VHH binders against Ribonuclease 3 (rnc). Designs and how they scored, part 18

Target 1, 276 residues: Ribonuclease 3 (rnc), of Chlorobium luteolum (q3b6l3)
Amino acid sequence: MEPLWHKLSALPFFSSRPEKWEGSGAPPSLTAFIRSLFKGKALSLELYATALTHRSMVHDTTAPEITRSNQRLEFLGDSVLGLIISEYLYRRFPEGTEGELSSYRAKIVNGKSLAGFARNLDLGIHLIIGESADQQRIRTSTSTLADAFEALTGAIYLDRGLDAVREFIEEQIIDSPAFEAMVSTENNHKSRLIEHTQSHQLPPPVYTVLSEEGAEHEKTFTIEVSCNGRRLGRGTALRKKDAEQLAAEEAMGALERALTGDVAEDTPAPEETGRG

## First folded at step 6 (VHH)

Design v03 (framework vhh_7z1x_3)
Fold by ESMFold2-Fast, scan of step 6:
Structure v03 (fold): chain B 276 residues (1-276), chain A 120 residues (1-120)
Amino acid sequence: as target 1 above (276 residues)
Amino acid sequence: QVQLVETGGGLVQPGGSLRLSCTASGFTFSDYDMNWVRQAPGKGLEWLSGISSSGDTISYADSVKGRFTISRDNAKNTLYLQMNSLQPDDTAVYFCAKDEYTYVYEGDYWGQGTQVTVSS
């Protein structure tokens, strides 16, 4: 007889809790946690239980039936997470270099960052850990939390497909304040350019929109920055503020090259300036 | 070890009522949330209702809300589903299911189900 579990992978999870919270209380059940991620969609509980199963369980003599940890799902999830983040960065920074995109991805898809996202989900309280293991240390471990976050991503992929993972990553990573801090240059290039103009008693930088291309939901903005009548940089991005920061970044690079005096005769520091 | 036995199904006319029971053994019934699910001929599984371990929190699928009532008796290790205003579309095999977060090993099964047929 085929196990009912295989047939119930599309079953919606029960999300109710039996007890009222009083400042501190028992954590939500795994079913309630998973339901909170997908807002009532049916899921395979077994995959998510495996994703949250620490390797200490496969050596637990009180649970000899548990023979798998989250390591295989972590392996899969790492690849899926990397794909989705790479695609997002490729689309968001259409003029970004290979090195720049790789740098952003490395900042997002590293153990410290992933553990942070896991902590935002309170993932540690849902971990299934062996009775003999150090519970508190494992539930707060950066490597354990990062691995569990990747394994959860792999479980979502297998159970719900790539679009569901994209939605999950959008909510948990891309829309987070931490993500904006990792990829935003707001307080770096644009602010540095203003500081440069002020320290040299120059007028503030002027940003000009050169083009807006594409459908309303896919518009690409190209913005140019000028300082004291000189065009110093351009940036292209899906958001005006990102395009402005990219333009300012190029401008700062041009100004720094001019300052060091390490400019070839055929390549003046403000590469975008035209003298009439 | 874990065993769930559903009873109370049968043939009933449209507009009629049935009460299903599920008796549990091999685990501490009062520690687990319980669910009712069904499978109509030629269709997939449909979740109908869930009840918390204490009985304090209850949820229903839109298709049965207002017609079906889930309850439990922890002293008797028994889960119930009171079905009112039955319709031909309620014809299905009904299963009770233990809600579990722990890894499920090979050989674990929910109940065998009880057949409900609504026709004249």
Scores: ipSAE 0.000, ipTM 0.119, lowest interface PAE 16.3, mean pLDDT 75

Design v04 (framework vhh_7uia_1)
Fold by ESMFold2-Fast, scan of step 6:
Structure v04 (fold): chain B 276 residues (1-276), chain A 121 residues (1-121)
Amino acid sequence: as target 1 above (276 residues)
Amino acid sequence: QLQLVETGGGLVKPGGSLRLSCVVSGFTFSDYEMAWVRQAPGKELEWVSSISGSGDSTYYEDSVKGRFTISTDNAKNTLYLQMSSLKPEDTAVYYCAKDEYTFVYDSFDYWGQGTQVTVSS
């Protein structure tokens, strides 16, 4: 049993709204959900109820309090989520450029990605929505789910501190297949090749299927990539996109070798000034 | 067999609007999620927006939320991106793509030729 003062110090910013949703007013499904996340370690259900409260509740009450919706917790949660993801990426990729780290962060903390993580938690079911609002549309809305995921992150931060948020983000985001797939694209040769053509004001690369061989379920594709009419690489794989990546890899290698040969290309070969 | 053709790009001043179109052939796009991705000069590919095959679910990158709208016309097998309040930072080549996964831009099985959007004054 913890002393009361110890419990109170864990919720420093919610003293102005005591017992609003502290077990007695929260939906049963929300209480069960929060207990499933923390195995009964949560100190206040009010914070989590607020995180999952849609702004349509403001219109269904005569009290026009924006703080009753999840908007303020979303604001806080966005900052906390950004900090934790940025710190993880900084430590995970010590040789990564600022641009690479920013790209990874943007892909993970955007509305589409966050809505996906919210769906994995079934957050839509636990949303507190105004009675007159379109329940099904709101519970499946990408923006609503993304906002709720950020607000939940803010609630965890206020209730349990930064280390609890790190554990939550590690389980929900970092250990996800989506995150691993995203970071594995750091060697995306197709993107590098497109960047090369753009920086030189050339048309985008063109990929052409040269052959398709084998059984339907085990077909082998050979794909060639051309830039500005010049054949630069070929790749062979069981999937077209894998063959395209291998073709782009060869193309990038060819372009790097051509770059080291620029002096030879600009320096004309010795030739005779006349013929006998 | 699979073909995507993007149009609608151009030069526009800050605060202006453009509508990008992607005509799909060789497959029924209602069976797939469709996406718009962009690449600014000297930068990596960035996912911009996605729409489910049914058109019921739409997704946006935060910097374009409230400014861009993705939509489909199933009868015309066409994907649209309505862009408003354009900023210089929106300058990029925009690509139409078939999306296999909701989170990873490299999951796109096929990309169109792209359409250039330049926002300058």
Scores: ipSAE 0.000, ipTM 0.149, lowest interface PAE 19.4, mean pLDDT 73

Design v05 (framework vhh_5j56_2)
Fold by ESMFold2-Fast, scan of step 6:
Structure v05 (fold): chain B 276 residues (1-276), chain A 124 residues (1-124)
Amino acid sequence: as target 1 above (276 residues)
Amino acid sequence: QVQLVESGGGLVQPGGSLRLSCVASGFTFSSYDSYAIGWFRQAPGKEREGLSSISSSGEDSTSYSDSVKGRFTISRDNAKNTVYLQMNSLKPEDTAVYYCAAEEYTWVYEGDYWGQGTQVTVSS
């Protein structure tokens, strides 16, 4: 059943849930902030207010109704964030070792990185902090911001499910310049393939979408890359850019095998798919 | 599971008073999970109208529609898990079936619950 306040928003009483967040120290901008994350959709504000509630509120005498901080949502959100980042890295780096994938995950899912993503959202200004606490220190604290980012992830998961979290992480983390700088340092296959075509005076690589499977927020893209009319690689991933990089990786492997005396096929056979 | 039961309706003359009760079971007002509970009415051939609400916030926050403000009073008894609607200065146009409704806010679920209704008739 759709929540009662959604249906009654035009009525004098049940128009929203403002009284449940009264005294939390959050300005009316909290509702606008949360709606901005989901393209104006109405949400359960209580989960998100709790996600942004610092532990200093639990024993604050000016807000005795606040009995819970974001710590439990942080615990849940850490697990959800870890799952989604691990799945992304597993799919993006099919030839990556467990050690390499673990290293990438550790660089993304750490306090400094998460605080950076929280700062990009201006999360500090939305934190609900006890009036007697050091406001400036807490709103700019790396650990507080990282914890709040994880708690927000947990709140999104509970309110809207795993697909909504994937979309949020894709927008806030995976599409970020910081993430791309980190993960592409060792593994820029698309750039290397362009360099190969340039060095041989060939036309640039051509990427073709072969298939697009699944629901809106869990689509799997299969992309093929061709150089000078010859199909050299195929990649399958949850994002087009990642599928392109995987296709380029296979193409570079095929070209490397050709240099060692092996020949590249027009399109790899099923039993050869996923080889490097 | 979660259930709301209304009582206290009946026949009353214009200018009279009635007190409606709504007993909730399957949840509590004293849990850290939040609730909003309110009274609605529906007369034959008319749309359901919201009358009053009370929240489960630490402070009792109440609201009223213009048609009943000053005549009706909502209150709660957390120990009895009961919400009341005190209706004074009743008019023939207050004749309707009165419903109790509650919305539950939890970590994993939001739900609406409605009672079966209680008939109020204001006539001589």
Scores: ipSAE 0.000, ipTM 0.158, lowest interface PAE 15.9, mean pLDDT 74

Design v06 (framework vhh_8fcz_2)
Fold by ESMFold2-Fast, scan of step 6:
Structure v06 (fold): chain B 276 residues (1-276), chain A 120 residues (1-120)
Amino acid sequence: as target 1 above (276 residues)
Amino acid sequence: QVQLVESGGGLVQPGGSLRLSCAASGFTFDDYDMNWVRQPPGKGLEWVSGISWSGDSTTYADSVEGRFTIIRDNDKKMVYLQMTSLKTEDTAVYYCAKEYDTYHSGFDYEGQGTQVTVSS
């Protein structure tokens, strides 16, 4: 019989080699930055260097030894961040419905919000980016900053454990000036959409799973919402409930634009074709 | 519903030029970075180019830098990819993608794409 931890050495977080920084070491600015986030020295600066390594480095001719970007740490960090935010919301809103909690989570753990938290850390200046890439564009890109924030969360988890991530999230997200606005503005899009359909004497919204893509542990769900036979929104996420909330958010945006006179495309459901 | 409809592909000789178009609908176009991604025959998806929500910043893959230009028209909700000095290696199906986001799906794109074939 082999002890469990010996078997767990086959898992990515027990092997530092695939996630190792393959350059000459972490840049001085990154080393100082990471040390400023924690009391004392980080145990694995390589994890943090990898977390801030943009995909443009994989094809950089001046750094051929760099074969890994932050994508795997981003995947892990998303799960860890989601867990911590979900637990916080569950405890903070004991009267909150599942839909309300999912709506708050989706608002906090989305590209724009995460990029905002990344900007508060000045994370863009610490990104490791290929020399041929558009430096200004990448360092200010919403998706790049959001991805890096999640990858940093994953690196903290592997290096320092779950409690260290809780402290980081508390400082960077929960205690941020933006956070109270995110949770005090009622942003339950699914509930708002149901209220809209009821107030207009319409059938309730219908949510349809369009696709489930990827391996079991990496499945992404794309969900579409239709109201009165019109397709109004779509959301993609690692959890069905999060995808539903994103789809409802897009639908509410489309309806709000229609109310203000903005052009909104509405595509009738296929089964409505040829029916009088 | 988010819809991205690509057009402008075709058969072109090496050294030629093509302009790809992407018509966007179903979302607030001005709030999102836009990208072009491609899938060459027998290969995976490859990111090609990106443009910020305002149009002020552009980014290109090393393989297309200096040959391709990405532009957007927020009033018309359009993204374009101007391709010059085309190579056989540029042969692929090209997709328009709303803000590259590996957190959710990698590429937030829709539609059949537009086929670009560079051959004699």
Scores: ipSAE 0.000, ipTM 0.197, lowest interface PAE 12.8, mean pLDDT 76

Design w01 (framework vhh_8cml_1)
Fold by ESMFold2-Fast, scan of step 6:
Structure w01 (fold): chain B 276 residues (1-276), chain A 124 residues (1-124)
Amino acid sequence: as target 1 above (276 residues)
Amino acid sequence: EVQLVESGGGLVQPGGSLRLSCAASGFTFSRYAMGWFRQAPGQEREFVALISRSGGSTDYSDSAKGRFTISRDNAKNTVYLQMNSLKPEDTGVYFCAASPLWEKYTSPEDYDYWGQGTQVTVSS
């Protein structure tokens, strides 16, 4: 472990206006890290240094010029991240209820998940932490890493705008294997329906495309799912995969309600349907 | 008008290499995820590779993984597919496709814009 404080005090933008780094054989670790996020584009470094500054620096007597931590950028970044994720979920789940969208957002934008994304970036090693602080504990802390990820998001927004944040979130969150696993676990109704049919020794679910409507660039799919000859759910979405998941979700709800209160008519599924 | 124009296809012997290019026009290229698909005679279009808007994330089919590399140049509105260690099974028409959505897409139905395709033939 090495103290990062001395590196920060040596950076030109700390004693002057924000500058772009130019013309040296060995760029500072902060500059190299920020350039890695944007594929070598020149950027203002001051916002990013602030985003990576832990609160322990504000009261560090060896760093009297450091008067602000990443707290304000974290506040801004939380709002920007929330907007980007909400817009993604709104577009991905066009038939989703307000409650469902809020639930999905809460799973993605939480301290544990954000700390995981921060770890994927190795954010902990780039954090600027006071010399007298418990540096190892702080660098590995879930709350510290989550806050730093949000602060970095805020810095990108201020420096490069909303579209740059969308690309950052797409690369770091949406395109990650972790994100797909999180979303698929809660919204993997097809797998839950298969598990249900297996545990009850029923034939596997059958999915049928009922309609395809709209222009080529705005086609809507309606898909129905049947279990043991009984139609249990339908879903409509811009993507076949999403329509199937919505159909399976309705089917799971129907099966749960049938077990709770009403007569279930159960006939074997036709052997051949238009299964692809 | 939206256009995607593929180039770089041709005849190559097994073990050879080809680099496909796809030039985009008529839309804001940097706001779209890009994918490559292929289709052999009598078969459906299958996923080959995709790249996110920024170029920071990529994904490949099992058959392409380790042999093919997708890349993009947003300044030139172009996406590329570098194909190495080509096999007869890689023969088909290769299509470039664009999607404005933010999720990773491996199904043809998820893409809004398509090129006309470029033929790749791997034979001795």
Scores: ipSAE 0.000, ipTM 0.123, lowest interface PAE 17.6, mean pLDDT 76

Design w02 (framework vhh_7b2m_4)
Fold by ESMFold2-Fast, scan of step 6:
Structure w02 (fold): chain B 276 residues (1-276), chain A 121 residues (1-121)
Amino acid sequence: as target 1 above (276 residues)
Amino acid sequence: EVQLVESGGGLVQAGGSLRLSCAASGFTFSKYAVGWYRQAPGKQRVVVASITSGGSTKYSNSVKGRFTISRDNAKNTVYLQMNSLKPEDTAVYYCAKTPWDRSGYDYEDYWGQGTQVTVSS
């Protein structure tokens, strides 16, 4: 089945397609690129071409039959990406507050981060851009790359369904070094402490309210956390959950210090032999 | 073998008119979009006008209202009618058709030899 666009010859003439290609040999074709994203075959190459079509094509005289850019697919892809990332974060951080999960999501799905993921795919070289447009500026633009990444997500969704998008996001975002860095800098100490106890076959952490002080709507809470009968941390805050996170942070610090103590060199502090 | 042959260029004074022709052979002309491009010395080649297989047209802002692109599928020919010519229109004019496949990235550009247009002040 030949798609309608096959009959058009509407794609840009004289495209400076590879603005930058740092690999050996010829740059991958769009077909080869799309095939590299899947273990099966794509059903509609036209969807992917549309996802990679920059708005400069809508007004470009070299492509009179191109009347739509990737903007609609970007709109759809933003929603699909948001759903998948939110579900992942909800499952990964079972003790995370709504605020913490929203903070993680914002770090992952912002334009700068999405442009980074697009760069990792070399997405800029596959963009369909008007011949008269500033090729290098557009192919390296943070907003253009972020929009294209979202549009590609939308195209995968329409062509292959939600599970295919989930696999794509797992490979391109979740398994990336950048993703681990983004989530590791957040205040998720309570979740990390639970994971620590589970991985070491220890009983779950126990949180105990030690005190409540102040007027009814201005109370401060002091909470202590114990692991395997040992008191490891304490936190004071205006909200119980905040106090628990502070207690968990101190506990994780204590456990980290204990671990580094265990790997200390088997060497006496002084270099001289004692007289004893 | 795809061939494109441009003709109709020449020397003309500012405010004058020229009509360029591009004769095509070696492909099913009526099925392809074709365009006119120009290149001045030391500058990059830029698009001027294009026309689809169905006759829909687009123009660059620099020529809109002054140039008219048309085609005659029976003669396998594309025309560019240039009116109110300016010194800035001085360039070699090319017609082009890109034979392309489903991906668009496996296409090859087919260029004519060009026709020189010189507009005196």
Scores: ipSAE 0.000, ipTM 0.170, lowest interface PAE 17.7, mean pLDDT 76

Design w03 (framework vhh_7z1x_3)
Fold by ESMFold2-Fast, scan of step 6:
Structure w03 (fold): chain B 276 residues (1-276), chain A 121 residues (1-121)
Amino acid sequence: as target 1 above (276 residues)
Amino acid sequence: QVQLVETGGGLVQPGGSLRLSCTASGFTFSSYRMNWVRQAPGKGLEWLSGISSSGKTISYADSVKGRFTISRDNAKNTLYLQMNSLQPDDTAVYFCAREVWGSRPYDFDYWGQGTQVTVSS
């Protein structure tokens, strides 16, 4: 097999004269980028060069030897990314419906979102693009960046396996502020609280109606949620389910503060064991 | 056979330093976000610090930011917590915890036995 990096020295992105490459892989700039992503664990540098090769290279008259773009790796990467995100969402939302899980997956595995993650990696500057193509347009194109992100995911899978893709997706997508914003909704708080109790082997949350008050057609409900005898939140709303979600939201905030060191000083000991 | 074993705790004077280690076995350590959590006598659990599978993304609780440093060595399956400028209110049992992949906020499926840190004169 003719290594792709031998052809790269003739491309407009690289020197027109053959140059010395770092090791047996891709050009120094691309090699440095890939090594920065994987702490030097990448094995097949030419695979990553293919992942970053735009379709304009296939018909570039200055590089007629280049016969493959990132399209096949994009196809593979889409499947791998979909699997990993589906598994994450399945675990994250144990009470979620198929519709809810599918909706979250579509928000994450979507061209606009994927292009955003690609921009966070500065992926556009590493793209290998044909000489006659509009460089600036392609390097900033939402569809091109999304395709390249998926192709990169496919390359990681082939080079280092599914476990390495999980690490990559965790770092680039799941730990991102954008991901938390995409999956957060007001209707999610009860599910989050149930997830917390399940993962800590605690009894399920208990919701108690404290009061029902108001005139006809204006009745309000105040609901409190407790976990393992600890009162964690309250919510007031015109519908019971909305009051429950507000109570769960307050409870999640309290639990997050407890876990980050911002604990309410007056949080009582569990009633069943609190004797002092 | 998942195991997490903490070492490095002990008695230290205020202003002193300790380095905690957590050795992991029975799973692919490099694939999991790891965390340090403590529990002071009569108090609830307090999350201190988390580190991504690669070590690139690190976060700290405000109570320890600037004093504690989390790190990991994936080749040695070991998580570390460097604790500086220790105060009496840092007295607690310190646990390393494996984060449940796909479960948030800060949900943990495996914990070590904990190591006691006592800061007193």
Scores: ipSAE 0.015, ipTM 0.446, lowest interface PAE 7.5, mean pLDDT 79

Design w04 (framework vhh_7uia_1)
Fold by ESMFold2-Fast, scan of step 6:
Structure w04 (fold): chain B 276 residues (1-276), chain A 121 residues (1-121)
Amino acid sequence: as target 1 above (276 residues)
Amino acid sequence: QLQLVETGGGLVKPGGSLRLSCVVSGFTFSKYAMAWVRQAPGKELEWVSSISTSGRSTYYEDSVKGRFTISTDNAKNTLYLQMSSLKPEDTAVYYCATEGWRTSYPYFDYWGQGTQVTVSS
């Protein structure tokens, strides 16, 4: 059973100040919270307590025995989270470019997004914070919550292994309503571009290979797309199809601005140095 | 001075329901996470349920999940435990407690006097 300071015999003569301390054990709310994250018992509650320990505890004179915050678990958790998200995106978007996958990962594994996931778990209430620190500010801080989410991921990894982390990330991030918004990019740029040319009675887009560099199995392709004689975009990738999609994406961006009348007089001139 | 007073216990038949109340005085409700803890005759203290300081997160011991509901009424400074589908093994003295964080680990800081719940066979 978890350590409880008060014994039943003490209740009729309750004192607000405990004289005896039991230094091990997690609060019931933290224990139940950790149990809710996976179907099983936590093997090391101390690991999860460390994951939720704010740096203000390291310098707290009332808790000199606390020598580590969640920073090391945050470091580990960032790596584990990055691996799981990268693998998911790689499998989810088999025709996605390196640029697209990197962009999705950056949207998911950033401070604001991770703090949002931490808020969904109500992580702020479980933080172990120094007595003299600003409790309200720290428990609602974007950076603190993001750090705690990463540290919790690291703790799950060490306690339960990689498959448990996959389940946690699937439940908390991938299945979340916010996730689809983060990865909801139209990846059919070539089709959008040909639809544009058809709707405006223009000739179909022309894709031109500007360069092919590297050995047969390691070639990098730079492709430019032109519509009605006008150069609108370029893309570089390890596969021609991916380079064409990147070129079409840039072209659609240019055409979208032109079609909506969103091109102002002071709009910067297009970058031309890479298209010769 | 902080005081916790539990009420609502009593004798109930298996499958019945009871609502426990804990009236809190001496502090602002939103500053503390609150818990229900029980002790059955001849057994150790057992945590039952907790509610966060925000009131948004609730937690339950596996054996009571789906049967018990913890809630707060901040205007009345009161913590509740709605107990449904009661079983003989739920027979215990139920205590209201505040959860606090000190040193490395949280603990129960302040305790109520307890209220007896008996589920007859």
Scores: ipSAE 0.000, ipTM 0.252, lowest interface PAE 15.7, mean pLDDT 75

